# Designs tried in a protein design chat: miniprotein binders against q9bqp7. Part 257

Target 1, 240 residues: q9bqp7
Amino acid sequence: VPQNWFPIFNPERSDKPNASDPSVPLKIPLQRNVIPSVTRVLQQTMTKQQVFLLERWKQRMILELGEDGFKEYTSNVFLQGKRFHEALESILSPQETLKERDENLLKSGYIESVQHILKDVSGVRALESAVQHETLNYIGLLDCVAEYQGKLCVIDWKTSEKPKPFIQSTFDNPLQVVAYMGAMNHDTNYSFQVQCGLIVVAYKDGSPAHPHFMDAELCSQYWTKWLLRLEEYTEKKKNQ
Short names: E, the ipSAE of ESMFold2; O, the ipSAE of OpenDDE; V2, 0.75 times the mean of E and O plus 0.25 times the DockQ between their complexes.

## First folded at step 26 (miniprotein)

Design Lo9 (at its last look DockQ between E and O 0.94; V2 from the best seeds 0.80)
Fold by OpenDDE base, look of step 26:
Structure Lo9 (fold): chain B 240 residues (1-240), chain A 82 residues (1-82)
Amino acid sequence: as target 1 above (240 residues)
Amino acid sequence: SKIWVYVTITAPSPYELYEIVRRIMRLAFMHGGETIYVEIEGNRALILLTLPTEEEAEKFAEEVRRLLEELGLRVTVYVERE
């Protein structure tokens, strides 16, 4: 049990979207400060076993591609991910705010992959927006807050070259999603609450993306795990 | 302390692989364990699990081996010893 327990959901906020919510998705800029990001917390609190698996993968890739080839591969993966997020932001943004859509960004296997998911996405409330949990002292940049199949979710978009048919194939992504949920639910910049999460894994070849829906119960379970990771991070920093 | 277990499996098809992975995950849960990570590559899977005790880890390992041997599938189960 976490020593510093804090609820994921805010009892002071209604679960219903306020009719007064702006028609334009929120985009709060991330402020660079001494506050750790969700990503940083997760990266510095991986288990020995998780580290081992990642290092094994890295060494295998270096053996196959060489060191320079691996660097190039990593750079390309990063670039593809960035372009995918930019394309999604463009698609999910209101038409009135759409800058000239770079049509080239929309012509990707990843975009094709998520088309069936996008059909079930509506009511976009935030895109590429910063969240801060003031009490627990962490920050993050969430991809999207929208309704998926009528349920308001924090949506996290991921790219993969390998199939991820199970939520457990997404590594620490469920922890990232609930961390964003908990922060948003207690961030004064937001007037609404989320109770669900969604991880969408898009594939380069255009094969149908895997949606991993997280209901309130599953979110609560991962929230406990997130709190433990945050405590571990905090303790490690005190000892440095 | 949690006992870490690695399971590697190879199946004839991705469909069969996913069903076997689900069954292994359920088995781990029945032993009070948790699935931490699943890697899929072609017809192969790597599953990282935790079990509450060494005894449960060994029972789980034996059941997984038996299950997959009966199916004629290749499996490796490694239990990390503390």
Scores: ipSAE 0.807, ipTM 0.932, lowest interface PAE 0.5, mean pLDDT 92
Fold by ESMFold2, look of step 26:
Structure Lo9 (fold): chain B 240 residues (1-240), chain A 82 residues (1-82)
Amino acid sequence: as target 1 above (240 residues)
Amino acid sequence: SKIWVYVTITAPSPYELYEIVRRIMRLAFMHGGETIYVEIEGNRALILLTLPTEEEAEKFAEEVRRLLEELGLRVTVYVERE
């Protein structure tokens, strides 16, 4: 249990967006800060067991593909993820001044995979937007804030070549989602709050994406785990 | 202190695999444990869990082995001990 518990939700904020919200989603630029990022905190606080499993996966891939093959594979996966995020940003924000759609991106298996989820997504409030927790002093860049099946969520989009039918298959992604949520809820750049999360795993072959919905109770449980990781990070930084 | 447990299983199909994984996760929960990570590849799964004590971890491991033996499926359960 964390020594210095802090709430994920802000009781002074509404769960619902203001009716006067602009039609263009928020996109707050990420600035270079001395404040640690969510991903840095998570990377530097992984358990030995988590590191072992990741290294085991890497070694299996290197055995299968060779070192050069693995490097090319990871580079291609990264590019596919980038293109997927670009396509989703375009689909979710038809703003003409932002970016023109790439028809080849719209034909990818990942986009096909996510179509049934997108039918349930509406009311986009933020895309690729920076968040900062003003009290706990950490920063992040969230993918999307929108309604999913009528509930306002922080949404994290993932590409995967392997099935991830359980939220536990997404490793630290639930911690990322709640860390972004907590930051947004206490960031003065935002006038509303979000109490739910969604992790959407899209598949290269077009198979239906797996949504992992996180209601407020589940978010609170993962928030406690995030606070422990942040405490661990802070203690390690004091000794360096 | 938390006890780490690794479970690997192979099933005849992905559908059967997912059900077995759900049963193992529920069993861990009943022993006061938590499922940390689930890796799925084809018909094979790796489940990383924590249990609250070595006693609960060993009970969980025995129950998992018995469950999969009764189903005629391959399983490996490794209880990490310092």
Scores: ipSAE 0.688, ipTM 0.893, lowest interface PAE 1.0, mean pLDDT 87
ESMFold2 (binder alone), look of step 26: mean pLDDT 84; pTM 0.825

Design Qn1 (at its last fold request DockQ between E and O 0.88; V2 from the best seeds 0.82)
Fold by ESMFold2, fold request of step 28:
Structure Qn1 (fold): chain B 240 residues (1-240), chain A 104 residues (1-104)
Amino acid sequence: as target 1 above (240 residues)
Amino acid sequence: SPEMAKELVQSVEWLLKEVEELLRMGDLWYAAWMAQLAVDFAEDTGDPELLRRVAELLVRVARIAGSPDLVEEAIRVFEELARRNPDPEIREIAEEAIRRLREL
């Protein structure tokens, strides 16, 4: 249970906007800062069981593929993920830059996988945008804020290779989403707030992606777990 | 080593606790995903009773979720388990799980 509870939603933020919101999605640059990022907090507070399982999985992959095979595998997974995020930012941008230069980015099983999700996405308000929780003092870089089926969401895009279980960075993904949500809701660069989250898992073979919707109640429950991780991180730094 | 085997069992037990928490929170997709991961590592322990407990949990998660997609995904997990593991006891655990999942 966190000793210093803080709400995920900002009760001071107006429920009726009176500002001329920009017609182009926000893209606040991430600045170097002395305060920790969401991903650093999560990395530094993994349980020893989580660390053990990830290392065990890694060693099994190395035994199966060899060390060079594993290096190539992980490099390809990283590259595919990077290209997937680049493609999605391009697709969701209002700019007309999706010509020949981006055709190879669009020719992906992952992009085919998310097509049915993208049809339900509208009102894109932020893409690859920095957030900062000005009270709790942490930062992050969120993938997307947009409406999904009429609900404004912090959206995170993930890739998965069927039939193997997806294990990379998935354990804490809901915590990452709610941490970004809380930060955005308490960041003066943003005039709106978000109560829902969406994790979209895209599949390499083009199978329909899974849209994991997190309503406000579920987000509040994950927020409590995020606060515990942030508290653990803070305590660790005090003892260094 | 014996220490690594003990840590693996403890880590599978940790996964079971996480699945129960996810069920309590109502995050059925993450509960199913983590239960599937627990099946994989439970097989790795070589302990058929632990695997049976985890298999029963995944079936229970799929039942609670009431989602055809999660049921089909769980079936694929057990089909792959039975395919790659020649141990008759492991195959029986997987086959029983598949039968229960198909009744949903």
Scores: ipSAE 0.819, ipTM 0.923, lowest interface PAE 0.6, mean pLDDT 86
Fold by OpenDDE base, second read of step 27:
Structure Qn1 (fold): chain B 240 residues (1-240), chain A 104 residues (1-104)
Amino acid sequence: as target 1 above (240 residues)
Amino acid sequence: SPEMAKELVQSVEWLLKEVEELLRMGDLWYAAWMAQLAVDFAEDTGDPELLRRVAELLVRVARIAGSPDLVEEAIRVFEELARRNPDPEIREIAEEAIRRLREL
């Protein structure tokens, strides 16, 4: 049990969208401060087994691609991920804010992969927006807050070149999503609450993306795990 | 090295525990994903008994999930395992898992 328990959901916020919610998605800029990001907390609190498996995977990839090939692979994955997020932001943004859609960004296998998911996405409330948990003292940049199949979700978009997702995304993605949910639900910049999470894995070849839906109960279970990781991080920093 | 082999076995055993936790939590998609990952690393151990345990777990996850997509994904994992391994024992494990998955 976490020593510093805090709820994921805010009882002071209604589940119903306030009629005053702006028609335009929120885009709160990330402020550079001494507050740790969700990603940093997760990276610094990986288990020995996670670290070992990631290193083993890296070694296997280097054996297959060579050292230079692996560097190129890693760079390409990063670039493709960035372009995919930019394309999604453009698609999900209101038409009035659409800069000239770079048609080249929209012509990707990843965009094709998520088309069936995008059909079920509506009511976009935030895109590439910063969240801060003032009490638990962490920050993050969430990809999207929208309704998926009529349920308001924090949506996290992932890319995979292979039919198998990146091992890096496999371990802690649910924790990242619930960390963003908990922060948003208690961030004064937001007037609404989220109760669900969605991880979407898009594929380069355009094969149908995999949606990983997390209901409120599952999110609550992962939230407990997140709190333990945050406590571990805080303890490690006090001992440095 | 023998030390690396030991650490790999321990890490696969850890993955098995994580899959059981995910099953308990009701996250069947993630359970299947972690079980598939465990198959890949169990292959690297060269321990057929460990691989058999992981294969049985993936089959169990697919059965609990009842999703045709997860069953097909698990079948693909074992087909690829059989393709990559000339060892008859590993092939038998993969083929048995495929048989069980097709019966679901």
Scores: ipSAE 0.802, ipTM 0.910, lowest interface PAE 0.6, mean pLDDT 90
ESMFold2, look of step 26: ipSAE 0.803; ipTM 0.918
ESMFold2 (binder alone), look of step 26: mean pLDDT 89; pTM 0.884
OpenDDE base, look of step 26: ipSAE 0.787; ipTM 0.904
ESMFold2, fold request of step 28: ipSAE 0.797, 0.819; ipTM 0.919, 0.927
ESMFold2 (binder alone), fold request of step 28: mean pLDDT 89, 89, 89; pTM 0.888, 0.888, 0.886
OpenDDE base, fold request of step 28: ipSAE 0.787, 0.793, 0.788; ipTM 0.907, 0.909, 0.907

Design Qn10 (at its last fold request DockQ between E and O 0.89; V2 from the best seeds 0.83)
Fold by ESMFold2, fold request of step 28:
Structure Qn10 (fold): chain B 240 residues (1-240), chain A 104 residues (1-104)
Amino acid sequence: as target 1 above (240 residues)
Amino acid sequence: SPELAKELVQSVQWLLREVEELLRMGDLWYAAWMARLAVDFAEDTGDPELIRRVAELLVRVARIAGSPDLVEEAIRVFEELARRNPDPEIREIAEEAIRRLREL
């Protein structure tokens, strides 16, 4: 139950249609700032149980792969995620670039995995764009804002290597999405409002990605949980 | 150590509570994902009572969701649980869960 509730949607922002003319997707640069990022808030407010389970997962991976094998595995997962996001930004850009024609960037199981999802994505409004909630004092860098099957969504892209459950950021991913949504809806750099979320889990083997749609009602419920995490973060900082 | 084993059990119990909250919110996909995660960590405890509790929860989540994909994934989880465990009590838990899931 948050002590200081704040709405996820902005009643002052109109529902009117966007301009008919095509526009380049927004890409607001992330600014050096003392206010915390969404990912920092979530990392600093994990429960003891969440931390314990993540560490136990790490130790099982080290037992299977060895210390050096685990180091290489985590480095590869990070690089694959970075390349996946870069490829998606290129694919979703309305302009042809040299990177969009690079077959190496576009050739991966993860890209194959999301092809059926991308067919349902249109009206891209933002790509790899910073958001700031000035009232609640947090920032983030969202992956994408676009229509999915006719609904304007904050879209978050995730990679998964199957078959092992990967619990890295999965626990809190819906909170991340709604935190970005709330920030965008109250950020003067954006003139529109987003009410839905989409988490897309892509698979390395090219298996069809899972599209996890979050309607406005579900987003509001996750928003309450995000507000609690933000309050916990703020209280933790007061003790330092 | 006994401390780590106790913390593992407590963490699995925390997962069970999180699954119930996700069910209340209506997020059936995340509820199923977290229930599958709970089975994975409950296996590490070697505690048949705890494994039974998480197995029953995953079956219940799959029933509520009614999704063929979630049911198939749950069956795969229990097939692997049965294959990995020599304890006949744990194998019986897994096999009963599979039977219930296939009747859906």
Scores: ipSAE 0.813, ipTM 0.922, lowest interface PAE 0.6, mean pLDDT 86
Fold by OpenDDE base, look of step 26:
Structure Qn10 (fold): chain B 240 residues (1-240), chain A 104 residues (1-104)
Amino acid sequence: as target 1 above (240 residues)
Amino acid sequence: SPELAKELVQSVQWLLREVEELLRMGDLWYAAWMARLAVDFAEDTGDPELIRRVAELLVRVARIAGSPDLVEEAIRVFEELARRNPDPEIREIAEEAIRRLREL
């Protein structure tokens, strides 16, 4: 049980969209400060088993691709991910920002992969927006807040290659999502609350993306795990 | 090294525990994902008993989930496992897992 328990949901915020649905998604810039990011907390609190498995995977990939091949592979994965997020931001942004759409960004297997998910996405509230949890002292940059099948979600977009996915970021994805949810729900820059999470895994070959929907109950369970990771991080920093 | 092999086995056993926790939490999608990962790392051990244990867990997750997509993905994992392994025992484990999945 976390020593410093804090709720994921804010009872002071209504789940009902205020009638003043901003016509434009929020995009709050991430400020560089001494406050740790969600990603940093998760990376520094990985278990010895996670670290070992990631290193094992890396070594196996190097054996298969060579050192230079692995560097190229890693670089390509990051570049493809970045382009995919940029394309999604462009797609989900209001029409006025569409004039600068690089058509080449839209012609990807990943974009094809998520088309069926995008059909169920509406009411975009935030895109590439910073969140801060003032009490728990962490920050993050969330990909998207929107309605998925009528439920307001924090949506996190992931890219994967079949048959061997990039596994470096996969262990703690649910924790990342709930960390963003909890921060947003208590960030004064936001007037609404999210109760659900959605992880979307897009595939390079254009095969249908997999939606992983997390309801409020599942989010609450992961939130407890997140709090434990945050406490571990805080303790490690005090001992440094 | 024997130490590396031991650590790999321990890490796979850790993954198995994580999958059980995910099942307990009701996160069937992520349980299936972690179980597939466990198959991949169990293969690296070359230990048929560990591979069998992971295979049984993935089949169980697929059964609980009841998702045709997860079943199909699990079948593909085991087809690939059988293809990559010349060991008859590992092939048998994979084939048995496929049979069980097709019965779902």
Scores: ipSAE 0.841, ipTM 0.929, lowest interface PAE 0.5, mean pLDDT 91
ESMFold2, look of step 26: ipSAE 0.803; ipTM 0.916
ESMFold2 (binder alone), look of step 26: mean pLDDT 87; pTM 0.862
OpenDDE base, second read of step 27: ipSAE 0.811; ipTM 0.912
ESMFold2, fold request of step 28: ipSAE 0.813, 0.811; ipTM 0.924, 0.917
ESMFold2 (binder alone), fold request of step 28: mean pLDDT 88, 88, 88; pTM 0.875, 0.871, 0.870
OpenDDE base, fold request of step 28: ipSAE 0.806, 0.806, 0.806; ipTM 0.915, 0.915, 0.914

Design Qn11 (at its last look DockQ between E and O 0.87; V2 from the best seeds 0.82)
Fold by ESMFold2, look of step 26:
Structure Qn11 (fold): chain B 240 residues (1-240), chain A 104 residues (1-104)
Amino acid sequence: as target 1 above (240 residues)
Amino acid sequence: SPELAKELVQSVEWLLKEVEELLKMGDLWYAAWMARLAVDFAEDTGDPELIRRVAELLVRVARIAGSPDLVEEAIRVFEELARRNPDPEIREIAEEAIRRLREL
């Protein structure tokens, strides 16, 4: 149980839109800051077992692909993920036209994979936008805030290769999402809040993506785990 | 080495605990994903008793979730396990898990 409990939701904030006018999605710039990012906190608080399993997976991949093959594999996975996020930001921006889009960004199995999800996404409120929890003092960069099937969510986009999934950082995906939710709900740059999360796992071969919906109860349970990781991080930094 | 083998077993035990927590939380998709990962690392130990424990857990997760996609993914895991392993005890574990999954 965390020593200093803090709620994920802000009771002074509405979870419904109040504006009748059209709006462009928020894109709050990430400021240089000494406070830790969500990703930094999670990386620095991995358990011994989590670290061991990731290293074991890496060594097995190197045995199968060779060292150069593994380096190429991981580089390609990173590049594909970056291009996937760029394509999604372009697709979800109301200001984009077909003439402004790079044709290569739109041609991937991952984009095909998420098409059925995108049909259920509306009311995009934020894209690639910074969040800061002003009380708990952490920062993040969320992928998307939008309605999914009528429920406002922080949405996180992930890529997966079905035969050889890249497992680095996947242990903590739900913690990442709820940390962004809590930060957004207590960030003065935002006038609304979210109660739900969505992790979308897209597949390289174009197979239908998996929409992993997290309702408020599940988010609350993951929030408790996030607070423990943040406490652990803070304690480690006091000892440095 | 013996130290790395011990650490691998301990890490698989940690995965089993994480799967149980995810089941308790009701996150069935992540429970299934982590259970499939546990089977993969349990195979790496070569310990049939540990492989049996994780196999039973994956079958249980699939039963609770009731998802045809999760069942099919689990079956593929055990088909690969049986193909890769000459040990008849491990093959028996995999084949029994497949039978149970197909009854779902």
Scores: ipSAE 0.797, ipTM 0.915, lowest interface PAE 0.7, mean pLDDT 86
Fold by OpenDDE base, second read of step 27:
Structure Qn11 (fold): chain B 240 residues (1-240), chain A 104 residues (1-104)
Amino acid sequence: as target 1 above (240 residues)
Amino acid sequence: SPELAKELVQSVEWLLKEVEELLKMGDLWYAAWMARLAVDFAEDTGDPELIRRVAELLVRVARIAGSPDLVEEAIRVFEELARRNPDPEIREIAEEAIRRLREL
């Protein structure tokens, strides 16, 4: 049990969108400060087993691709991910804010992969927006807050290549999503609350993306795990 | 090295525990994901008994999930396992897992 328990959901916020919610998605800039990001907390609190498996995977990839080939692979994965997020932001943004859609960004297997998911996405409330948990003292940049099949979700978009997924993003994705949910639900910059999470895994070959939906109960379970990771991080920093 | 082999076995055992926890939480998709990873790393040990345990777990996850997509993905994992391994015991494990998955 976490020593510093804090709820994921805010009882003071209504589940109903306030009629005053702006028609334009929120995009709050990330402020550079001494507050740790969700990603940093997770990276610094990986288990010995997670670290070992990641290193093992890296070594296997180097054996297959060579050192230079692995560097190129990693760079390409990062670039493809960035372009995919930029394309999604453009697609999900209101038409009035659409800079000239780089048509080249839209012509990707990843975009093709998520088309069936995008049909079920509506009511976009935030895109690439910073969240801060003032009490628990962490920050993050969430990809999207929108309704998926009528349920308001924090949506996190991931890219994968078949048949071997990029393993670095596989262990703590649910924790990242609930960390963003908990922060947003208690961030004064937001007037609404989220109760669900959605991880979407897009595939390079354009095969249908996988939607991993997390209901409120599952999110609450992962939230407990997140709190433990945050406590571990805080303790490690006090001892440095 | 024997040390690397030991650490790999321990890490696979950890993955197995994580899958069981995910099953208890009701996160079946993520359980299947972690089980597929466990198959990949168990293969690296060359231990048929460990591979069998991981294979049985992945089959169980797929059965509980009842998702055709997860079943097909698991079948692909075992087809690839059989393809990459000349060891007849590992091939038998993979083929048995495929048979069980097709019966779902």
Scores: ipSAE 0.821, ipTM 0.920, lowest interface PAE 0.6, mean pLDDT 91
ESMFold2 (binder alone), look of step 26: mean pLDDT 88; pTM 0.866
OpenDDE base, look of step 26: ipSAE 0.815; ipTM 0.916

Design Qn12 (at its last read DockQ between E and O 0.86; V2 from the best seeds 0.83)
Fold by ESMFold2, last read:
Structure Qn12 (fold): chain B 240 residues (1-240), chain A 104 residues (1-104)
Amino acid sequence: as target 1 above (240 residues)
Amino acid sequence: SPELAKELVQSVEWLLKEVEELLRMGDLWYAAWMARLAVDFAEDTGDPELIRRVAELLVRVARIAGSPDLVEEAIRVFEELARRNPDPEIREIAELAIRRLREL
């Protein structure tokens, strides 16, 4: 239970987007400053057990691949994720055509994997856009804000390699999403708010992606956990 | 490395608690994912009783979720567990879990 609870939703803000809003997605630039990012807060507040399991996973991979092989593997995973995000931003931009994009982006199994999800995505309001929680003082860079099956969501895109699903998943991805939601809902650069989150898990082999929808109730429960992590981070900072 | 073995068991116990919390929250996909992870690390302990506990938890999560995709993923986990382990006790745990999942 956090000592200083704060709501994820802003009651002073419209429940629905303005229907007359422009269709060009927001892209607020991320500014370097002294306040912490969502990812830094989560990195600095991992439990000892989570750290242990991640290190054990790393050691298994090094045993299998060698140190140089592991470096190559992680570099390739990072590159694939980066290309996936670039492709999605291009696809979701209203004035771009796929004819003007690198053909390698279109050959990704990850892009094939999400096609059925993209049919349910509309009303894109933000892409690769900075958010700042002006009261709780943290910042982030969200992937996408759009409607999914008629519900406005913060959407996070994830890549996963079958058959080893635990390698690509993160323990804290839902916390990251709700932290972005809370920040957006309390950021003066945005005139609307979101009540839902979506994590899309795409697969390298092109099999149908998993759309992990988080309704308002689930988001509120993860928000409480995020507040605890932010509180822990703040206490650690005071002791340094 | 008895220190590392103890810490591994403690980390699997932590995963079990996280799965129960995810079930309480209604996040069935993440509960199943974390339960599958717990099976993998429980196998690493070599402790059949711990493996049995996490196997039963994964079966329970799949039953609550009622999702064919989650059931299929769980079956694959247990098929690999049986394939990697010649120990008849661990093989029995895996085969029982597969039977229970196929009844769903």
Scores: ipSAE 0.826, ipTM 0.927, lowest interface PAE 0.6, mean pLDDT 86
Fold by OpenDDE base, second read of step 27:
Structure Qn12 (fold): chain B 240 residues (1-240), chain A 104 residues (1-104)
Amino acid sequence: as target 1 above (240 residues)
Amino acid sequence: SPELAKELVQSVEWLLKEVEELLRMGDLWYAAWMARLAVDFAEDTGDPELIRRVAELLVRVARIAGSPDLVEEAIRVFEELARRNPDPEIREIAELAIRRLREL
């Protein structure tokens, strides 16, 4: 049991969005402060086994691609991910805020991959928006808050190549999502609560994206794991 | 190196525990994902017994999930395992896993 237990859900917030659904998704800027990000907490608290497996994967990729080939691969993965998120933000943003859609951003296998998921996405409340948990002292930048199949979710978009996915993002993705949920549910900048998470894995070849839905019970279980990681991080920083 | 081999085995054993935890949590998709990773890293050990254990776990996850997509993905994993390994014992493990998956 975490020593510093805190609930993922806020009992003071109604599950029903207040009727003042802002017509425009929230986009709260990330403030540069001394507060650790969710990503930083997770990266600094990886197990020895996770670190070993990631290094092993890297070595195998270098053997296959060469050192320069691996650097190029990594750079391309990062660039493709960035472009995909930019394209999704453009698609999910209201038409009035649509800067001239770079048509080139929309012509990707990843965008094709998520089309069937986007049909089930509605009621976008936040896009690329910062969340802060004031009590637990962490911050994050969430991709999207929207309804998926009528359930309000924190949505996290991931890119993958078949047949071998980029392993670096795979171990702690559920923890990232619930960390964002818990922060948002207690961030004063938000008037509503989320109870579900959704991880969407988009594929470069345009094959149908995989939706990994996390219900409230599963989110609560991962939240306990997140709290333990946060405690480990806090302890590590006190000893430095 | 023997040390690297030991660390790899330990890491695969850790993955197996993570898969069991994910099953207990009811996260079947992530259980399948982690089990696929475990197959990949178990292959690197060259230990047929470890590969067998991981293969059985992936088959079990696919069975519990009951998703045709997960079954098909698991079949692809084992087809590739059989293709990459000249060891008859590893090929037999992969072929047996495929047969079990097709019976689901």
Scores: ipSAE 0.827, ipTM 0.922, lowest interface PAE 0.6, mean pLDDT 91
ESMFold2, look of step 26: ipSAE 0.801; ipTM 0.915
ESMFold2 (binder alone), look of step 26: mean pLDDT 88; pTM 0.873
OpenDDE base, look of step 26: ipSAE 0.802; ipTM 0.908
ESMFold2, fold request of step 28: ipSAE 0.815, 0.822, 0.821; ipTM 0.922, 0.925, 0.924
ESMFold2 (binder alone), fold request of step 28: mean pLDDT 88, 88, 88; pTM 0.880, 0.876, 0.881
OpenDDE base, fold request of step 28: ipSAE 0.809, 0.804, 0.805; ipTM 0.915, 0.912, 0.913
ESMFold2, last read: ipSAE 0.820, 0.810; ipTM 0.929, 0.917
ESMFold2 (binder alone), last read: mean pLDDT 88, 88, 88; pTM 0.879, 0.878, 0.880
OpenDDE base, last read: ipSAE 0.808, 0.808, 0.808; ipTM 0.914, 0.914, 0.915

